# Ledger of designs, part 19: VHH binders against Arabinogalactan endo-beta-1,4-galactanase (ganB)

Target 1, 359 residues: Arabinogalactan endo-beta-1,4-galactanase (ganB), of Cellvibrio japonicus (p48841)
Amino acid sequence: NTGVADNTPFYVGADLSYVNEMESCGATYRDQGKKVDPFQLFADKGADLVRVRLWHNATWTKYSDLKDVSKTLKRAKNAGMKTLLDFHYSDTWTDPEKQFIPKAWAHITDTKELAKALYDYTTDTLASLDQQQLLPNLVQVGNETNIEILQAEDTLVHGIPNWQRNATLLNSGVNAVRDYSKKTGKPIQVVLHIAQPENALWWFKQAKENGVIDYDVIGLSYYPQWSEYSLPQLPDAIAELQNTYHKPVMIVETAYPWTLHNFDQAGNVLGEKAVQPEFPASPRGQLTYLLTLTQLVKSAGGMGVIYWEPAWVSTRCRTLWGKGSHWENASFFDATRKNNALPAFLFFKADYQASAQAE
Below, E stands for the ipSAE of ESMFold2; O stands for the ipSAE of OpenDDE; V2 stands for 0.75 times the mean of E and O plus 0.25 times the DockQ between their complexes.

## First folded at step 8 (VHH; framework vhh_gocatamig_d2)

Design q01 (from n01 with G50V V58Y; at its last look DockQ between E and O 0.08; V2 from the best seeds 0.00; counts 0 for: pae E 13.6 > 2, unsure alone 64.8 < 65, placed apart)
Fold by OpenDDE, look of step 8:
Structure q01 (fold): chain B 359 residues (1-359), chain A 121 residues (1-121)
Amino acid sequence: as target 1 above (359 residues)
Amino acid sequence: EVQLVESGGGLVQPGGSLTLSCAASGFTVSSNYLAWYRQAPGKKRELVAVIYSGGKTYYMDSVKGRFTISRDNAKNSVYLQMNSLRAEDTAVYYCARETYSRYGYDTFDSWGQGTLVTVSS
């Protein structure tokens, strides 16, 4: 017994942040050879949660801003899916190695002042979305915040965060969500997101020790390639986290390649190193990975699994790194068949069983 | 700037021991995945050992029980203790850092220059 409430929902979802951009770049998606709306497709295939990233003021792109995010949230909602808003609190991608402070806040050196800025930004964002009837069901405060958030680019520090600062900042985001939820009477679950289970074990311990405790969900990125935990071992970490903090664990990012072929000029992030012995880089291997992972998460009492950017297909458009997609070989769409839906979609409606493990 | 500098290679007799060092700069070793690779003449580069940020280690089968990867946080360095060396261990050994990024970067960055290990009688 993980101490997690028996009535915790189990989400099977997708991060669809790239879809608007992909479509603007001429991407089309198909199911059984027919063009389809990707949001509707995911919903029809059984996805019940859409994760959406938000950048603060990314001047290098016109997407993943509040306007684009609003569109994405609306599309998700219209398709009948719940939504998770992912605050990057950055003008660019955040990851375990990078947490750059927005340029707009770069001049703020006082932690309290910066916390206020973050609070206000979070509040204003939620208010704006709420005005549009697009308030998310879950809010992720930060993205893969393994290291200290809101850091200067030129002095980025890896390792143990300065928790005096970091706790203040994280809590300001959490408090913004809490306060808004309370004020409006609209429930919002708060997610904190750490990359890889091994890091979550030490990070959440330190977070707790430093007063970061008022969250609802432990979000994890899990990629076997970059984890100390093999897939069969993942439940142990989930159980440890849930038993320790009495919070549900959700995999908020994962993926697996359906091929090792590169269909464009952009290098693929998931290459040969991503391939696990048990799961070939094939459409069937991708599905089997997802089914196995999701079942393990469900058995461990987790809250769900979200696939990262399954619709990031190859287009003529450029990213920060070049033309094309770095992820088309890990999408749910077959580039060899005009982006026809792959078997991976079957993981949304698979029959996952809860395991009653009595302590 | 991220840099890795290997040292400690040399000529050693079969059955001998050697310790390789990798000095890292520009990042914290204890917060990263560090690996030793080796490339023998005419062969593909292969993974020898890895130490994860949490301290877990991995070894290729042929070196298990003989090689030990470790790190010194204070020195921001990773090491490969090689015992019971064999002729087949002859190779250029490289230290590498694997970065996690789904945003177009999946690489071992800042490969060192390598250090040659020759096992010969």
Scores: ipSAE 0.032, ipTM 0.483, lowest interface PAE 3.0, mean pLDDT 92
Fold by ESMFold2, look of step 8:
Structure q01 (fold): chain B 359 residues (1-359), chain A 121 residues (1-121)
Amino acid sequence: as target 1 above (359 residues)
Amino acid sequence: EVQLVESGGGLVQPGGSLTLSCAASGFTVSSNYLAWYRQAPGKKRELVAVIYSGGKTYYMDSVKGRFTISRDNAKNSVYLQMNSLRAEDTAVYYCARETYSRYGYDTFDSWGQGTLVTVSS
């Protein structure tokens, strides 16, 4: 069993959720010294999929709401790229340690009523985007849903998931996408997203045992620093997931530093500990990491690789994290050269060898 | 411009109390998750307490009922009230902004320089 047939698309994409905000904060992006539109730049360099996060109603920002997401999707579509909409189902970041219920739903204690709110929100969001000719090609039902989704803020720091509840809520989101796709005849692939391969091996077992089975793609965050799987070991986890669940695996988040220098007061997430022996923290090392990862994923029969926030550059504006960027050293833009494009862009058009099983 | 400055550490007798302060600049504490961590000699840094943007708190088991995390939005500051101190509470205490959290991941480099708490007889 392979997760991806030889003639299915293999995605090389980027999460561009910060671009509109960065530009509103004065960021410009350059290639060969010339100002460029970043969406057109990614497309010209060979990117074929744009991922974008959606928060329910994050009152602390005016970005990653439906208006901002619609703009991102429009820019991606106009540049000829397909799109993946990443529902967080929260008013802020979701990750392996926090999955907080949106304030608008905080009064709902009954699981069936909460499932209906999630269903209606997902359906209404898709309908709104569809009316704008922006229906995404893929939808994530949740982001890094390692722990139980839609929890009260104080419940889930380290809690044990109630899988009856979790499955009901996850299936509600999946069903909303499936029902919309069937009603309109417009195909949408459903992604379930878990951080790090080792956690996905456990999580998808639990999901299957509790009736969460009607999805198309296993989405993984892969950051070597934080995984039990080194890059050479990653194909083993991909193979296990695909052989066990018969779903293709896609890396929906990864990144690698092109430098360890910090260009602003915002501390970088990927520091010295992120560096692997084979890939120095340099422009070439960042590119070589991506080339190696992407070839390994394709050879394992995986569905693609998405780089996380390659355009989150330093600006004077504040985010939830403060002033500046915590990711500029992992972006595809050189902060010392007015955000001129780095060699990492070459990973999109590299000539990856087809799966060993493809002939 | 993001800074976290801890203060209030010192030498304390067993059973005593101490209040740690963390002055934040470059971001708003009320819109963020703030935590106290500690690192004892020869040990890895460990999470002590968290206060979330909604006001909910979390404590490691060994400090529950003895430590209280709180914040003052007007002063843009976070506090750790430590009561009934024990020798095993001796550590450097760090204030941190929890801006992104992944299972097994390091947090952002938004740490203070730390303040030493020594509990000895």
Scores: ipSAE 0.000, ipTM 0.188, lowest interface PAE 13.6, mean pLDDT 86
ESMFold2 (binder alone), look of step 8: mean pLDDT 79; pTM 0.789

Design q02 (from n01 with N32Y; at its last look DockQ between E and O 0.57; V2 from the best seeds 0.00; counts 0 for: pae E 12.2 > 2, grease 24.21 > 24.2)
Fold by OpenDDE, look of step 8:
Structure q02 (fold): chain B 359 residues (1-359), chain A 121 residues (1-121)
Amino acid sequence: as target 1 above (359 residues)
Amino acid sequence: EVQLVESGGGLVQPGGSLTLSCAASGFTVSSYYLAWYRQAPGKKRELVAGIYSGGKTVYMDSVKGRFTISRDNAKNSVYLQMNSLRAEDTAVYYCARETYSRYGYDTFDSWGQGTLVTVSS
């Protein structure tokens, strides 16, 4: 018994943060050869949760700001899906290797003052969305916060966070969500996100020891390529986390390539190294991976699985790293067939079974 | 700044033993996957052994039972104990950290120059 409430929903969702940009860049999506709205397609195929990333003030892009995020949230909501807002608390991508402080806050050296800034930003963002009737169901406070958040780029420290600082900052974000939810009477679940299960084990332990405890969901990125845990072992980590902290675990990022071919000038992130022996880099292999993963998560009592950017298809547009997509070979759309929907969509409506409670 | 500095290489006889050290700075070794690689003359660089953040280890088949990768958190270092060394183990050995970025690229970083291990009678 993981101590997780039996009434915890199980989400099968997608991060669709790139869709607006892709469409702006001329991308089209198809199902059975017919052009479709991607948000509606995902909803129709059974997705029930859309994850959306938010940057603070990214000047290198016009997307993933509050305006774009609002649009994405609206599209998700209109399609009948729940939403998860992912605060990066950065002007660029955050990941286990970097957590760069927004430029606007870079001058703030006092932790309390910085915490206030983060609190206010979070509150204001939620308020703005709420005014638009776009308040998310879940809020992720930070993204893959394996290392200390809000760091200066030139003094970035990897590894164990300064928890005196880090706990204060994380808790300020959590508190902002809690306070807003309480004030408005609108429920919002708080997600904390760590990359890979092995890291979650030590990170959440330290977080707890340092007073980071008021969250609802443990969010994990899981990529077998970058994890100590093989796919069959993933349930063990999930169980340990849930049994220890009495919080549900959700995979908030995962993906698998349907091909190893590169369709544009941008290198693919998931290459040969990403391929597991059990799952070939094929449309069927991608689906089988997702079905297997999702079933394992469900069996372990997890809260759900979100696929990362399944709609990041190849376009003429440029990212920070080049022209095209770094992810088209891991999308849910077949680049060889004018972005026709791949079998991967079947994982949204698959019949996943909860494990029989060991009496 | 992230740095890895290898040491401990040298000349050894077949059947001998050697311990390589990798001193890390700029990050906590226990939080990351670290590995030893080697490159023999005229050959491609290959993974020798790795240690995950959780302590799990992996080895190439040819070194299993002979080599042991370990970590000292207090010293922020990784080690490769090499026993029963063979001529074919001759190579430059590199310490590397696996990195993960949002843009999805995984990289192995070797900030040191490597350390030469020569096994010869």
Scores: ipSAE 0.091, ipTM 0.621, lowest interface PAE 2.4, mean pLDDT 93
Fold by ESMFold2, look of step 8:
Structure q02 (fold): chain B 359 residues (1-359), chain A 121 residues (1-121)
Amino acid sequence: as target 1 above (359 residues)
Amino acid sequence: EVQLVESGGGLVQPGGSLTLSCAASGFTVSSYYLAWYRQAPGKKRELVAGIYSGGKTVYMDSVKGRFTISRDNAKNSVYLQMNSLRAEDTAVYYCARETYSRYGYDTFDSWGQGTLVTVSS
């Protein structure tokens, strides 16, 4: 009567950071011709993890602040999905090109004082979410932290010139999550996130040498166009990271175009150069890419795959970059059919073979 | 401030060799994907060769075996060794750092000013 429990989760998830904004811009989402709530749709199709980005104080937008993130987490939880909170530790996008210190912390030049600001912000954010019963299951301490975090804009360096500073700041965020989890008895897994597998091989070596070791998950962005590792080669990088650092790897960002057509005024980020020979830019090609990637990750012993912004559809709204979406051709919704769900949704429930396990 | 400065272009005879240099400042070349592009008169700019942060190289078909991309981390520079040059290789050559962006908000390419390579008898 007592069944054997499997304690090793494998996530198939989506970053849904844009949904609230898209809906405020008039977006509707459909499945089989019927209007649906996208959070419920993802859950019904088999998604089990929602990732959401958080900016510190981005005054140029009303979204991705704590209020918007709380709404996203609530919708994900109500649909029965687990959640991953992605701290950018910036007032804007963080990526390999920029890791700008929030304006509120720009006056802080001492590393220990800056580490305290980061610690307190992380703790206060978790406490606020916990009070709403929205504590995330996983937390990213930074987003695509390929370069040194919390840099002043006018002295930005595209590298990590001071690893002692970088490690102090990263460990401050990790410690905030650990301390909160220990104090409350509520488990939270910590993710460190690097763009592309080849960069992670170097970065995690440096992190270990500088005392950044107390995390649970290696998070990777994987976009084949931008990676040294082709899809068939990806398992080699996953295996190397997992064997070296004894942490599971999760793909926390990926995407693939279902068309090369542009449906609005915004230029698409994933164009002709994103297309791989094995996967045409079509609804079937997008699905086949995801099926192949996810099977490879699972077979390599990885922890999961999260698709980036599958619900960022074309609307009338203007952003900093103009009207429309730069990502509509990579969404899971068909712009030619009033945002009806694409076959890519099938990747969540596909039958993926697990790694070999002890009996 | 990110800057890419190409040098080493010039006039060479068919079958000759030339080395192009790209001096980078404001970023570490070993941390990014860098590429050489070229543009011949009346043609679109095309990828010639690229080098990933991990050291993997890629080449367009017509230059494979004749051109070699490399980098020198100590000099923060990227090079294109061009051997067995042909008239068809005549173009302005540009060094570029491809912008890494998955968000769609900060997409741009960082380009050098270009250096002219002319292959003629």
Scores: ipSAE 0.000, ipTM 0.304, lowest interface PAE 12.2, mean pLDDT 88
ESMFold2 (binder alone), look of step 8: mean pLDDT 81; pTM 0.811

Design q03 (from n01 with S101N T107K; at its last look DockQ between E and O 0.05; V2 from the best seeds 0.00; counts 0 for: pae E 9.0 > 2, placed apart)
Fold by ESMFold2, look of step 8:
Structure q03 (fold): chain B 359 residues (1-359), chain A 121 residues (1-121)
Amino acid sequence: as target 1 above (359 residues)
Amino acid sequence: EVQLVESGGGLVQPGGSLTLSCAASGFTVSSNYLAWYRQAPGKKRELVAGIYSGGKTVYMDSVKGRFTISRDNAKNSVYLQMNSLRAEDTAVYYCARETYNRYGYDKFDSWGQGTLVTVSS
């Protein structure tokens, strides 16, 4: 009968899905001029959660498969951080524009049969990780699932999901995680992930109406350039979601440029239009953005903030997107100083105040 | 696959009105951000008005109170009602679909052919 009113963890984390690939391509990471292991660096700076993406069978790369993900999870665990496994349920990135069924499942036209394939894959993946003592603390059932999941490429629909199908598939993934957790007695939190708060407000309403309710966390991508909600307005959306569904909100993706300079031939995704009036594109501006965002999320009663790919630095390697990094100017590493750590790392240990419930 | 077709431009006197139409195919307007841009000769293209998937609208300062963006989900179309037109509103007006995509190379900004609005005394 112990009254512990505020024992919910608040996560400050990073998506480190590119680190193994960048290091294989010759990247080094430094703090105060000295080479460091990036997983240990993030942990030492105060990060407590590592997010990692998993693709089903992406034949165009050797990374983000189960072997690579296992290595990432092991490095995170050895550094003392908790983990979030992000199932894309595709052979490539999933986002609001693309939710392509894996090639291995492309022959399956029956929704119940497809739901079983999804269930078995999720279960087998968790079992494989568990055998290595790498079971994640949180699992995303899908990534930015704004549109219907597991669509055929030639008939892709960007509009309102067929919710009879979509709910069946989403619930299959959720049930796989729940069933595994119950069977083993090992807790796993389930995250459903939607890009941008305005889209989540409508999506979760439809999800509830169609029987998708058995999840723990509302995950949001928040990039102010692409949201109806400015940073000061973000708490309004968080409050509405939490009041309506009684689930905590976590920002599972965000980023901000520390410069507008392009350091390689790969063009920066976050250019001048990404810059908000109150946060210059500078090392201090990047840090101030993160401090402000994280305080707003915590004050609204949210569950945490995860930065997307702070370690995706330029190398000689070619990815799907070409040579170099389109994200170097949003990383936490200074290309002009041999990838030395930027001030943005300070956001992990900052003293964030607990939620203000009144007003 | 994605197509945007503008219509409704023409010659109008200062103080007059026009309605621009944008017919969309290959996607649903209610699930996307749609915007009207304009480009005067020798100038950069600029945002005029936009409508988010949730229905929130935005306007450039110089057209607030004079222009209204709207959509008709049944016709899969977006409109720009232009009232109290001024000479400086003379431009080619474009309908555009902007999508969220942080990769850069997979982003498809779809534009229509443009429709000319000329405001002449």
Scores: ipSAE 0.007, ipTM 0.328, lowest interface PAE 9.0, mean pLDDT 87
Fold by OpenDDE, look of step 8:
Structure q03 (fold): chain B 359 residues (1-359), chain A 121 residues (1-121)
Amino acid sequence: as target 1 above (359 residues)
Amino acid sequence: EVQLVESGGGLVQPGGSLTLSCAASGFTVSSNYLAWYRQAPGKKRELVAGIYSGGKTVYMDSVKGRFTISRDNAKNSVYLQMNSLRAEDTAVYYCARETYNRYGYDKFDSWGQGTLVTVSS
């Protein structure tokens, strides 16, 4: 018994943060050869949760700000899907090796003051969205916060966070969500997000030891090539986390390539090293991976699986690192067929079975 | 095929200047992140300077104000202008293309052969 409530929903969703930008850059999406709205397509195919990335004040892009996020949330809601808002608390990408403090807060050295800034920002963001009837169902406080959050770029530290500081900051975000939910009477589940299950095991232990306990969901990124856990071993980590903390585990990021071909000038993140022996880099291999992963998560009592940026197709758009997509070969759209939907969409409506609780 | 070829290395006196060139083929420099790395004998390879696709630049602290990374789109090349060279700048300098990777692993998909810079009196 993992201590997780039996009535916990199981989400099968997608991070669709790039869709507005892609469309602005001329991207079109197709199903059975016909142009479609991507949000509606995902919903029609069975997606029930949309994850959305939010940067604080990214000056290098016009997207993933509150305005863009509002659009994305609205599109998701209109299509009938639930939403998860992902606070990066950064002006750029956050990941397990990078947690840069927003420029606007860089001058704040006092932890309490910084915590207040984070609290206020979170509150104001939620309030703004709520005003638009776009309040998310889940809020992710931080993104892949393996290392200490809100760090100065020039003094970035990897490894064990200063938990006196880190706990204060994380809890301020959590408290902001809790307080807003309480104030408004609108329920919001809080997600904390760690990359890879092996890191979640030590991180959540330390988090608990340092007073970070008031969250609802353990969010994990899982990519086999970057994890100590093979796919068949993933349930063990999920079970351990759930049994230890009595919180549901959700895979909030995963992906698999449907091809190893690169269709643009931007290098692809998932290459040959991403390919597992059991799943070829093919449309069918991608689907089989997703079906297998999702079933394992469901069997372990997890809360769901979210595919990361399945709509990040190749366009003229530019990232910091290149022109085009770094992910088109891992999208759900076939670049060789004018972005026609790939078999991967079938994982949303597949029949996943819960494991019989060993009494 | 993606290729990078460095040139411009050589012997220079302390306080001198040198310009390194990196000619790219198989991809567009202006559409990618390019970086200069260096490796001194017995030391780890380290980032010297980088230029993002959008033109933003980054430098290691010890070369700030002395080194400048730039690119020429017409020549599909990236450059490292090195001024006020010091003995500690002696190293093999490499040009590299980097791609986005959320975990920082395997972000280097192309390297040049390197060019030796020796700063000595």
Scores: ipSAE 0.275, ipTM 0.681, lowest interface PAE 1.3, mean pLDDT 94
ESMFold2 (binder alone), look of step 8: mean pLDDT 80; pTM 0.799

